# Designs tried in a protein design chat: VHH binders against q9vxt7. Part 23

Target 1, 187 residues: q9vxt7
Amino acid sequence: MPRPVLLIHGGAGDISDSRIAGKFAGIKQALRSAWGLLSPDNGSGGGSALDAVEAAVRSMELDENFNAGYGSCLNTSGQVELEASLMEGRDLRAGCITLLRDVMHPITVARRLMEKQRHTFLGGAAAQELALATGSERLQPGALVTEGARLTLKEFEDQVAQGKDPFFARTELTDDKPVPKTDPSGE
Below, E stands for the ipSAE of ESMFold2; O stands for the ipSAE of OpenDDE; V2 stands for 0.75 times the mean of E and O plus 0.25 times the DockQ between their complexes.

## First folded at step 16 (VHH; framework vhh_7mjh_2)

Design j06 (at its last look DockQ between E and O 0.01; V2 from the best seeds 0.00; counts 0 for: pae E 15.8 > 2, unsure alone 64.4 < 65, placed apart)
Fold by OpenDDE, look of step 16:
Structure j06 (fold): chain B 187 residues (1-187), chain A 128 residues (1-128)
Amino acid sequence: as target 1 above (187 residues)
Amino acid sequence: EVQLVESGGGLVQPGGSLRLSCAASGFTFSDYAMSWVRQAPGKGLEWIGVIYWGGSTYYNPSLKSLVTISRDNSKNTLYLQMNSLRAEDTATYYCAKDTIEVTRSGSKTEYKYTFDYWGQGTTVTVSS
């Protein structure tokens, strides 16, 4: 059996130097989480590619260095609306979740949709119902909102208030504090 | 049903201050920006300022030095403090629930602050 390959992308935003280290660390952690499931030598070996991908994304959803869960970009009302999608290549199965709120791991909900439902795309109240009915914990409102996300939204709001076009506004804050760059190769 | 109820208006002497409250109900107050707007007799509406869901504020530049907007999300209450009042500050003061209109024209997207709900207003009269 060929050796599995894991590829992770941490986002395409304009990332300040000060945030590079954290993002690299987060990517590595996600890789480690996923690899641990795939490698027989790492104790919990025997997981599927799907398990590994879910694990990687779950790791990233917990990491505020990414904006996919905790620390997600906010809507104009200051709310986190989560999205996740998962696809299996073998059978071309897919699950997509949108407008999910107050759930830690939307990727897991997406997987549940893929595996248990005939629908491929679910949003809003229906997605929420699926999440809760299938074992996701309902977090306290605002639990996924970070200070960084709030500040980012504030910048957006300020631009709007000033009559500027915020269409191309940043989705992440930029810090002026320089941080040494780490190896971008991902090891 | 969304309700906004202003209070605290009345007669104020020149140089005095106003402190208004707006009690909100019928929606998740903490999820929305809130604005104060006023209308002087015979004049149009004037936007005073906004406080966003997280507490950040933005004020009308013409009034900024005299205005403080705050909110208590636990009480679903919006506040307006305005100092050094003049006769020109005589107006009915409204709290308003903010919303953002999005207009798309081709590849261009425009955003505009607007309001979808208003209170009944509370009147402040500045007179000696």
Scores: ipSAE 0.000, ipTM 0.209, lowest interface PAE 13.5, mean pLDDT 85
Fold by ESMFold2, look of step 16:
Structure j06 (fold): chain B 187 residues (1-187), chain A 128 residues (1-128)
Amino acid sequence: as target 1 above (187 residues)
Amino acid sequence: EVQLVESGGGLVQPGGSLRLSCAASGFTFSDYAMSWVRQAPGKGLEWIGVIYWGGSTYYNPSLKSLVTISRDNSKNTLYLQMNSLRAEDTATYYCAKDTIEVTRSGSKTEYKYTFDYWGQGTTVTVSS
């Protein structure tokens, strides 16, 4: 009988020693949320790999230790911008969502796109409309913002005020790699 | 070296109870989820359940009324309590270590979840 495997990647970037324990605990919680849905006997609810992947990512979206959903990095206007994608391996169907706001679980919106729409990629107002039309709740502005994310933005703003070019200088964690978004620990 | 040693199997009458133990060594037991799996004669593997490092459990629904998984992190020991045993519960019972590996290289951090270490098993026979 085939042995199920669940693999979770916690994000790009070098993790500081002080944050490793929090991220490890968060990945364990995500595994707990998802593993039973992969049961070899199908007994729990006939769960699928898609159900397990969605459950794991939803757990991470609630966890401030990850750059996903609650506690994500902020844009320069102090807002959380949401992104998620999902692909099934059998027929390579995919759903990709970007520039979504004030929705707790962008991964679920990505799944809805994959399952209900012809487009693979949707962003901005169209993604927002899909989320709300298919049952996502609109959160109050700022509900996804954490103090850690604010501190990271503040440090970025301080560097700009000191005349530094943050795009040219790059973060200290990724001196020679493109880094469009990082975990809150980025420098 | 990771070692898992099951014990507590044996002959039990239908309706009886049995507690299996799994002694663990070679790793920090309290950091890992642990699973029980069984194999009846001539059948494939059947997952029983898992217990996570903080004590949360998830069970095969077909077996949930028969089993309770617990752990004692101070003794590096995993337990499976089985009650109201039936002839169809005759099997070899294995404990397994669930492993999360952390890989950190440059800009990437990755967590891999595997079931790669199993004991030799302990046999439970349910008959008159």
Scores: ipSAE 0.000, ipTM 0.149, lowest interface PAE 15.8, mean pLDDT 74
ESMFold2 (binder alone), look of step 16: mean pLDDT 76; pTM 0.740

## First folded at step 19 (VHH; framework vhh_8k46_1)

Design k01 (at its last look DockQ between E and O 0.02; V2 from the best seeds 0.00; counts 0 for: pae E 20.4 > 2, placed apart)
Fold by OpenDDE, look of step 19:
Structure k01 (fold): chain B 187 residues (1-187), chain A 123 residues (1-123)
Amino acid sequence: as target 1 above (187 residues)
Amino acid sequence: AVQLQASGGGFVQPGGSLRLSCAASGFTFSDYYMGWFRQAPGKEREFVSAISWSGRSTYYADSVKGRFTISRDNSKNTVYLQMNSLRAEDTATYYCAADYGWSFYEDTEYDYWGQGTQVTVSS
């Protein structure tokens, strides 16, 4: 059996200097979490590729450096709306969750959706129902909101108030830098 | 007054090296991304390289990647561009610029500009 390959990336946006160390640490942690399931050298290395990928993303969802769960970017109402998607290549299956709230691991919910094979994309109340009905814990309102995310939203609001283009909002925490006039990434 | 003083340009043969320096004054140097741009005769000004506040992040145009190295010394308020393996197509006027913003690929995003220094690569 060929050696498995695991690739993880922590975002495509411009990363501020202050977040570099955290990004590296978080990526390494995610890698360790996933690789531990795949590696035969680890006594527990009997996990599937799906298990490994889910483990990696779950790790990242706990880390505000990745804005994927805890510390997610906020909507204009100051709320976290979670998204996650999972794809399996062997059988060409996929699950996607959007507008999920107050759940720690949206990737797990996405996997559950994929495995049910009823819908590929589920959002809002339906996603919430799926999450809770299948064992996810409902967190306290605001549990996933970080100060960093709040500040990012504030920066966006300030930008809008100044008459700047709101389509170039930042998703990454900054070292107190202004929002760029043009951001080709759209992130 | 804000000043960006570039130096180090000159004539060099293909395959040669030059090191450009840009000394900054009149603003808080460490609060800015620093960038290098160049403009060849008859061409538009193009992005060459940029460096983050602390120098931990560097960015390069594809055309200079692997040959040029940007660095900075915040204690000296200076940004550098080490240019190795120079080619004829690297011939241009090079400009140092400072960007307070987050994005740095577009020249319109930069707040301060220095005078150009000429780099000529010719056999």
Scores: ipSAE 0.000, ipTM 0.262, lowest interface PAE 13.4, mean pLDDT 87
Fold by ESMFold2, look of step 19:
Structure k01 (fold): chain B 187 residues (1-187), chain A 123 residues (1-123)
Amino acid sequence: as target 1 above (187 residues)
Amino acid sequence: AVQLQASGGGFVQPGGSLRLSCAASGFTFSDYYMGWFRQAPGKEREFVSAISWSGRSTYYADSVKGRFTISRDNSKNTVYLQMNSLRAEDTATYYCAADYGWSFYEDTEYDYWGQGTQVTVSS
């Protein structure tokens, strides 16, 4: 019987040294949330892989250390816009949602879209209707906004007012970045 | 090597003023947000103030608003904290910190830390 493997990637982008511990703790929690669904004692096949992936991403969506769900980046109107996608390898099914609002777990909506097999991509009002029709709770507007995300938007607006491009400021300065406090280990 | 050297602490009477300085080296100072944090003995480290890379945006804890002013001089690689109307509860070790990253009010977000300077406010 093939041995299951679970791998979690917390996103591209630059991560400050002071954020690394929170990111690692969040990844470990996501692994713990998912691994039990994938274990040999669970007994399920391809369905358990989807269950594990969904559980891992749901953990990250609740965790403000990640740009997913709660605490994700704000648009220029100060609002959280949600996206998620899911793909399974057996039949190459996929579900992608975008422009969803006020739903705690967009990954679950993406899974429901994939399972319906009518469309691969759904956005805006249609994604919102699917979320509610399949049992997602509609949160109070602003429930997914954190103070950290507000501060980041404030600095974005500050840099734009100065004529800089804050989306790529770190990219343009990556050659000048200090050596990370913790050397990359490859672990 | 990255270094943040805080100075300007000392003994001061209630109602007095102090100006803290933090000299930076080993990184491109003008690309970093700078913050001040403080820690009293037996207490958790807490946010005091932060300033954006350009100096245009400033942030203050509610307990220090109107009394403290953060500023920076990018030509001297130095951030300052002007502390007026000091109170006994302002007694703490004050740390400067530098952040290239995401959030400027959380101590876990800051990349580099100074060793601190002691501020003591008593009669």
Scores: ipSAE 0.000, ipTM 0.087, lowest interface PAE 20.4, mean pLDDT 79
ESMFold2 (binder alone), look of step 19: mean pLDDT 81; pTM 0.811

Design k02 (at its last look DockQ between E and O 0.01; V2 from the best seeds 0.00; counts 0 for: pae O 10.0 > 2, placed apart)
Fold by ESMFold2, look of step 19:
Structure k02 (fold): chain B 187 residues (1-187), chain A 123 residues (1-123)
Amino acid sequence: as target 1 above (187 residues)
Amino acid sequence: AVQLQASGGGFVQPGGSLRLSCAASGFTFSDYYMGWFRQAPGKEREFVSAISWSGRSTYYADSVKGRFTISRDNSKNTVYLQMNSLRAEDTATYYCAADYGFYFSEDTEYDYWGQGTQVTVSS
């Protein structure tokens, strides 16, 4: 009999000391939102795990401490663009959503896509239609933008204006050791 | 056994109106884009209008914009084409078609086609 386990990761990247407590509290809230949905009923297997995963991610999408939904990073036009994906293990079904706007819970839209089973990946206007036609509320433009996200975009723009490259600074291993080359010429 | 049954054609004077209906069976109607196409004798089939599976998006050929309105009723498995301000050049056999998916394309081959209904605009 499998014993349920729930593990939550809040994302990669550098976390300043001033933000650590908020992220820990957010992870704990996501765990609390999801744990009670793990059911011991074998007839509901797989479905209860999906319910728990969705609930945990929905909690993080409401929490401005995470780069998901409300308070997530802005594109260069100052707008929130939403992405989410999920996968289940029983039949390896998956749903992936990108370029969604003004919807509070993109993870729920990803689940709806997975459950339709025709497409695994959907974006843009098609994803928007799926969200609204299957019950998501259309938020007013800007409802997901926070002052913190706006300030972060401003700092990015200031770095670019100073001729700096704010991308890829710590994102890939590029430090290869020098290779001494010996060539035995002179034979 | 997929069936698309178009009806509502007939003879009408220029400036008149007709409403076409297309009743669908044999598939999950609410998962399909529905389209209207037309073909006059000796001419190639041309796109007229399409409506998304949920009904939230509609598309029109330039020649019919502002005159024709597509709609659907998923509870009745039916798509409609309201044709106003009809002109002689609208004379054609009108076909409804269904295509499975979330995306619209005028050039996408549709999965299913109806028998068509004749529209004749003549004075």
Scores: ipSAE 0.025, ipTM 0.508, lowest interface PAE 7.7, mean pLDDT 82
Fold by OpenDDE, look of step 21:
Structure k02 (fold): chain B 187 residues (1-187), chain A 123 residues (1-123)
Amino acid sequence: as target 1 above (187 residues)
Amino acid sequence: AVQLQASGGGFVQPGGSLRLSCAASGFTFSDYYMGWFRQAPGKEREFVSAISWSGRSTYYADSVKGRFTISRDNSKNTVYLQMNSLRAEDTATYYCAADYGFYFSEDTEYDYWGQGTQVTVSS
């Protein structure tokens, strides 16, 4: 069996230096979560590529260092509207979810959609129905909203009020954590 | 079971050299950054050196730059630390560590740690 390759990207927005540490840590956690399923050498590598990818994204959805899932960017109404998509290259299948609310793991819902093979893309009420009908827990309204997300929205609103470009704004939280050195090699 | 077995430590005079080896087993060696840390008595454990998966990238603490060289042989599942021009302040227990990616931070969680090997630099 060929050696699997796992690539995770934590976003390419206007990320402040202070956010680098958290994102890097989060990516590492996601890698650990996923790799445990992929690696046959550690005795637990019985998972598929899909399992690994889902695991990685689930990890990230829990991490407010990423602006998806918990800590998602807010819409202009201050609400979290979740999106996720999953694709399988073997059979060219896909599942896409949009405007999902109050669910912890949109990626899982996307996978369920893909596996049902009825629709490729669901949004809003239909996505919500799928999520709940297939076992996702409905969270309390606002459960996925973080203070950082609120602040980000506020900053955006302030910028707009100042007449700045409304099409470009920071989408990342700021924190006071120091930025650790990272591998500059890109390896 | 995961094992990191370090060797090569010992007594050496100032200006002398030692070569540490760390043999790894129980995990896919080539998937991990490998590193060396050291801890002197009464001091915190500190980063010494690290090497990337393929060995293309190496990293050193400022205190050892130009004196220490890290290398690895993935075919032997072994990481090495060549220590030249040793100083008294290099006296410490040296630890081999493995991680998917080093942050080079004291707060970083490393995946695997080996047993320490003692290096003593004294006249």
Scores: ipSAE 0.006, ipTM 0.282, lowest interface PAE 10.0, mean pLDDT 86
ESMFold2 (binder alone), look of step 19: mean pLDDT 81; pTM 0.811
OpenDDE, look of step 19: ipSAE 0.000; ipTM 0.269
ESMFold2, look of step 21: ipSAE 0.007; ipTM 0.434
ESMFold2 (binder alone), look of step 21: mean pLDDT 81; pTM 0.815

Design k03 (at its last look DockQ between E and O 0.02; V2 from the best seeds 0.00; counts 0 for: pae E 15.3 > 2, placed apart)
Fold by OpenDDE, look of step 19:
Parts: structure tokens; C-alpha cells; sequence
Structure k03 (fold): chain B 187 residues (1-187), chain A 123 residues (1-123)
């Protein structure tokens, strides 16, 4: 059996240098979470590719660096609207969630949708109902909102107020941490 | 249990050579970058060298470029550091470390650390 391959991408937005280290750390954590399920050598192996992918994304959803859950970019009302999608290539299945609110791990909800095999895409109230009915916990309002996200929205608003083109507004967080050297090998 | 066992340190005169080895066990060796760090008395630990999973990519601190060579043998779960043209300023305790990847030049990102091996360069 060929060795499984796991690839994770942490975003391609306007990422400041100071945020690179955090993203790398987060990617590593996501990889570890996923690989632990795939690797036969760890004894805990035996998870499916879906399990591994879900585990990786769940890890990233907890990490503000990825804006995929906790610390998501805010809408104009200052709210987090979550999206997630999952695809399975063997049977050509997919599950997509949009406009989900106050739920941790929208990727899990997407998987649940995929597994139900009734709908491919579900949003808003319907997505919320699915999430809660299938075991997701409703978080306190604003639980996924970070200070960084608020600041980003504020910057956006200021930019708009100045008459600048909001299409080019920054959506990534910034901080003052130095960035370690990256691997240029392409491996 | 994870183990990184370093060896090959010792006393050498300036201009001399040493080869450090680090034998790894308890984890999937080929899934990790391997690195060498060193710490001299009264100084902070500093990055020396790192090697990628397959060994295709190697990295060096500026202070050791051209003098040190890192290599690995995944079949033996071992990483090596060939140190040539050693200088007094190379005197330090050298540490082998394993990093799952992506950030190899900062010690805070390494997952596993071995015991240090002393390298002393003195006339």
C-alpha cells in the first residue's frame, strides 16, 4: 500500500511576515493531528482519509491564524459566518456548509451533510439545524470573534470611509512576532 | 519512548574536524526535519544546521557555512554533522533535534531534543 500523502494549505491572502510563524506552527499541528490517524506506525492508525482531513481542518478551525473558525473574518455586521466544505473522491461525494454561526468545527457539519447524501450544499438556518441536531454545540454569541478580527473590520471600515477601494482591504491578521526562516525546498 | 542519542563530540585543535552522529528512535524518523543546535557557556542556544525529510535540502547558519555538512541516513535513523575547519568559537554543547517540518531555524519549533555532546576546540 502506498504511503498516504497529506497536504495542507494555510491560506494565500495578504499575510504579513509576522504571522508566518504562527501559520507554520498551526499547519504543523494540523498535520500531526491528521497524520496520527493515517500513520500505521503510531498504533493509533486506522483512520480514513476523511478522518484525517477532518482532524486537520478541525485543528485549523481552532487556530486564529487560519480564519476558518475561531478568529474568522467578520461580516459587515461584526459577525462570524462560517463556511466549510468536504469532498470525497472515491465516491464523488461532497458536503458544503455556509452561513453557519456559533458552532465550532463547521467541517464536521459539512461531513455530516455529505454522509447524509440528501444535499450537497446547505446554508443559514438549515445548516444551523443540521449542526445542532447532529450534535454540535451552540456557542455563546460572539465566541468565535477575536480582537484581531474586530480590528481588521475596523480597518476595513476606515478604508471605506476614506473612499478607498474596499476590494483590496486586508483580511489577514497582523502581529509583531518575528518570522523564522522557511523551507524553500518545495518538499 | 523518543530518544535522540548524540555522539562524536570531543577535543580538537583549531582547524581540526569532528563528525557528530545522532541516532533516533521512538518516532518516524523520516517524517521529521533533523537539526543541530549548539550552546556555548553564557550564550543562547543557536541554530547550526538542518536537513529536510529526504535530505534533499540542507540549511546552515552563516557562521558554519562552508565548514559544516549535515546529512542523514533514514535507513539508520541517524543524522550526522561533519564539522571541518573547526574554530575556537565553535566550542559548545551540540544538540540534535527533530522538527516535524516547516520551521527549522527556531529551536522553539522542534519537537524532540537529544542530550548534548560537548565539542571543545582549543589549542
Amino acid sequence: as target 1 above (187 residues)
Amino acid sequence: AVQLQASGGGFVQPGGSLRLSCAASGFTFSDYYMGWFRQAPGKEREFVSAISWSGRSTYYADSVKGRFTISRDNSKNTVYLQMNSLRAEDTATYYCAADYGFSFSEDTYYDYWGQGTQVTVSS
Scores: ipSAE 0.016, ipTM 0.310, lowest interface PAE 8.0, mean pLDDT 86
Fold by ESMFold2, look of step 19:
Structure k03 (fold): chain B 187 residues (1-187), chain A 123 residues (1-123)
Amino acid sequence: as target 1 above (187 residues)
Amino acid sequence: AVQLQASGGGFVQPGGSLRLSCAASGFTFSDYYMGWFRQAPGKEREFVSAISWSGRSTYYADSVKGRFTISRDNSKNTVYLQMNSLRAEDTATYYCAADYGFSFSEDTYYDYWGQGTQVTVSS
């Protein structure tokens, strides 16, 4: 079989110097997690490309350094709203979810949508129902909110209040943040 | 609180079989990568096996391939290790571990660890 290739983008936008090391480490962790599924040096056989892509995105969803899951951008009400999409190349099947709340891994919900083949795109209450019905735990409200995301929202609000373009707002991470692999069940 | 309760160890003759279980509580089991590691006295802890959150992908150390089978039941929050054709060199304390970040063979990155269960293979 052909040699696998995996490429990860950490997202667009201007990144402050204080966040570069964290994003680099997070990209490396995502690559390491996903590559192991494609390169089974210690396994019984590689996982599918779908498994690898899901694993990479799940790693980033746990990592507060990315705009995905834990630590993602807040809406103007200070809440995390989640999106994810997944497409496979063989038959171009896709699953797309939006307006999902309080679920650690929206990419897994997107995969479940793709596998059910009833719809390509779900949002809001329908996406929420799919997440819970397929085994996702509903997290406590606020479990996905980080201090970095709160600071970014505050900077956005400050820029808007001054009549400025918030495209240039930045965030900083503190070195005293909890381990990014916190228990999502709200303990 | 998070708990990983490993069980199923014991004494067995070479060529015998054991099934280890690890029951999880205090976290969303279906979101975690699960692994088994082992440590014999005076040796470094070593990777044995790992399984993805869905159970679709499995990994094994070369020393156990074809003899051990990892599985999980997300409805019971439990990961299993079926150990067949046991050899003296399989004697160790076996630990289950859970990892958010998918570090499969890298033990220093696993978030939660069980207390271990002793497996002894002797004639």
Scores: ipSAE 0.000, ipTM 0.200, lowest interface PAE 15.3, mean pLDDT 79
ESMFold2 (binder alone), look of step 19: mean pLDDT 80; pTM 0.806

Design k04 (at its last look DockQ between E and O 0.01; V2 from the best seeds 0.00; counts 0 for: pae E 14.8 > 2, placed apart)
Fold by OpenDDE, look of step 19:
Structure k04 (fold): chain B 187 residues (1-187), chain A 123 residues (1-123)
Amino acid sequence: as target 1 above (187 residues)
Amino acid sequence: AVQLQASGGGFVQPGGSLRLSCAASGFTFDDYYMGWFRQAPGKEREFVSAISWSGGSTYYADSVKGRFTISRDNSKNTVYLQMNSLRAEDTATYYCAADYGFSFYEDTEYDYWGQGTQVTVSS
């Protein structure tokens, strides 16, 4: 059996030096979580590639360093709207969710959507219904909002208030780098 | 303080075996890849073997594949190198090292180093 390859990316935004260590640690944790499922030698290696990918992303969704779940970027109303997507290459399946709220693991919801094979993309109320109907716990409002996310939003608001171009505003909190005039992430 | 204490080196005849141990302290052991390097007299230090956080992945230099086995016991904060079928060219000072990073083939990537233990393979 060919050796599996696991690649993980922790974001392409303007990452400050102060955030590097946290992201690095989080990436490693995600890798460990995923690899444990893939490696037969660990005794738990009975997982699929999908299981491993889901495990990695679930790990990252718990870590505010990745803005993928807990600590997600806030909308202009100060709310977390979650997105996740999953793709399986063998059968060309995909599941995507957007505007999901108060759920810890949107990637799991995306997987459930993919596996149902009824829709490829669900958003808002439909995504919420899917999440709850398939076993996701509804969190308390604001449970996914972090202080870092609030500060990031505040910085954005301040920038707008100053008449600065908000197009290239930061999506990640940074203390040691200026806001770039280009969008390195395309986000 | 970070410490890597290597042991198990010595004199052995060609075809013999040795088991090196490296006891780690002063850092979170299971957050690091552990590696072994060696340096022979007059030669550059070279990669020998590395092992991932949980031991799920192991890596070897081509020169030692099939002969050496790296393992770790995270409950004991120890990494091991079982060296079988030793050859004269395996004679070197062996170093244990810890790497927090994603690259482990180059010695410059490693964060912590232990003192060397001498391995001499001679008839």
Scores: ipSAE 0.024, ipTM 0.345, lowest interface PAE 6.4, mean pLDDT 87
Fold by ESMFold2, look of step 19:
Structure k04 (fold): chain B 187 residues (1-187), chain A 123 residues (1-123)
Amino acid sequence: as target 1 above (187 residues)
Amino acid sequence: AVQLQASGGGFVQPGGSLRLSCAASGFTFDDYYMGWFRQAPGKEREFVSAISWSGGSTYYADSVKGRFTISRDNSKNTVYLQMNSLRAEDTATYYCAADYGFSFYEDTEYDYWGQGTQVTVSS
């Protein structure tokens, strides 16, 4: 009998020490959101691996600790542009979405593209139309932007202004600012 | 079988207007991009306009922007092209076409084609 396994990777790149706990908590929440979809009922198979993967990624898209959905890094115009992709292993079908805007769950749009089986890759206006036509809500402009993402863009712009190579710019701040003395935590 | 029937063409003076219609049957209209192409005698068929399955996005060749408006009515399985401020260079046979995919600029990517309707703009 195959036993289900779910593995979540939170992304490559530099992670500041102060963000590690939030990333771990976010990964655990994504696992909790997805695991029940794999649990057998009455000894037979439950949800699908595809459903579990989508649920895990949707959890991360809501979590500002990840560069996905809410809290994504910004383009140079200060806006969120979204990407997602999904592949299933049985038939190697895939759906890939890029340049999507103002949609909370780009992973679900990628799944819808994969399931239509017409094209594998879709971007820009066509991706936007797919999202809206298949039930995604158009969010208000800026709804996915966080202050952390704005500060990260400002750091990138400051590095460029100083003549540094932006190739290695971070998607989040490298270090937190010092904690004010008035912190009531007692730390 | 799949049918795309274009109509509404005719003779018109420069500066005039026409509305083209394309009635579709034999496929799930709401899943298709609809496009208009045109071909003048002795020229290659060229892109005019396209509209997404829901009508949420519209696209125009540079030569017709601001003068032509594409629309669709999914309840009637029909796509329209409102043609205003017509010029002699707009004279052509206009074809409607349907594409299941998302690559709407190239005529070689369209799955189904109508028989066309003639538009003649002359003094």
Scores: ipSAE 0.000, ipTM 0.175, lowest interface PAE 14.8, mean pLDDT 80
ESMFold2 (binder alone), look of step 19: mean pLDDT 80; pTM 0.802

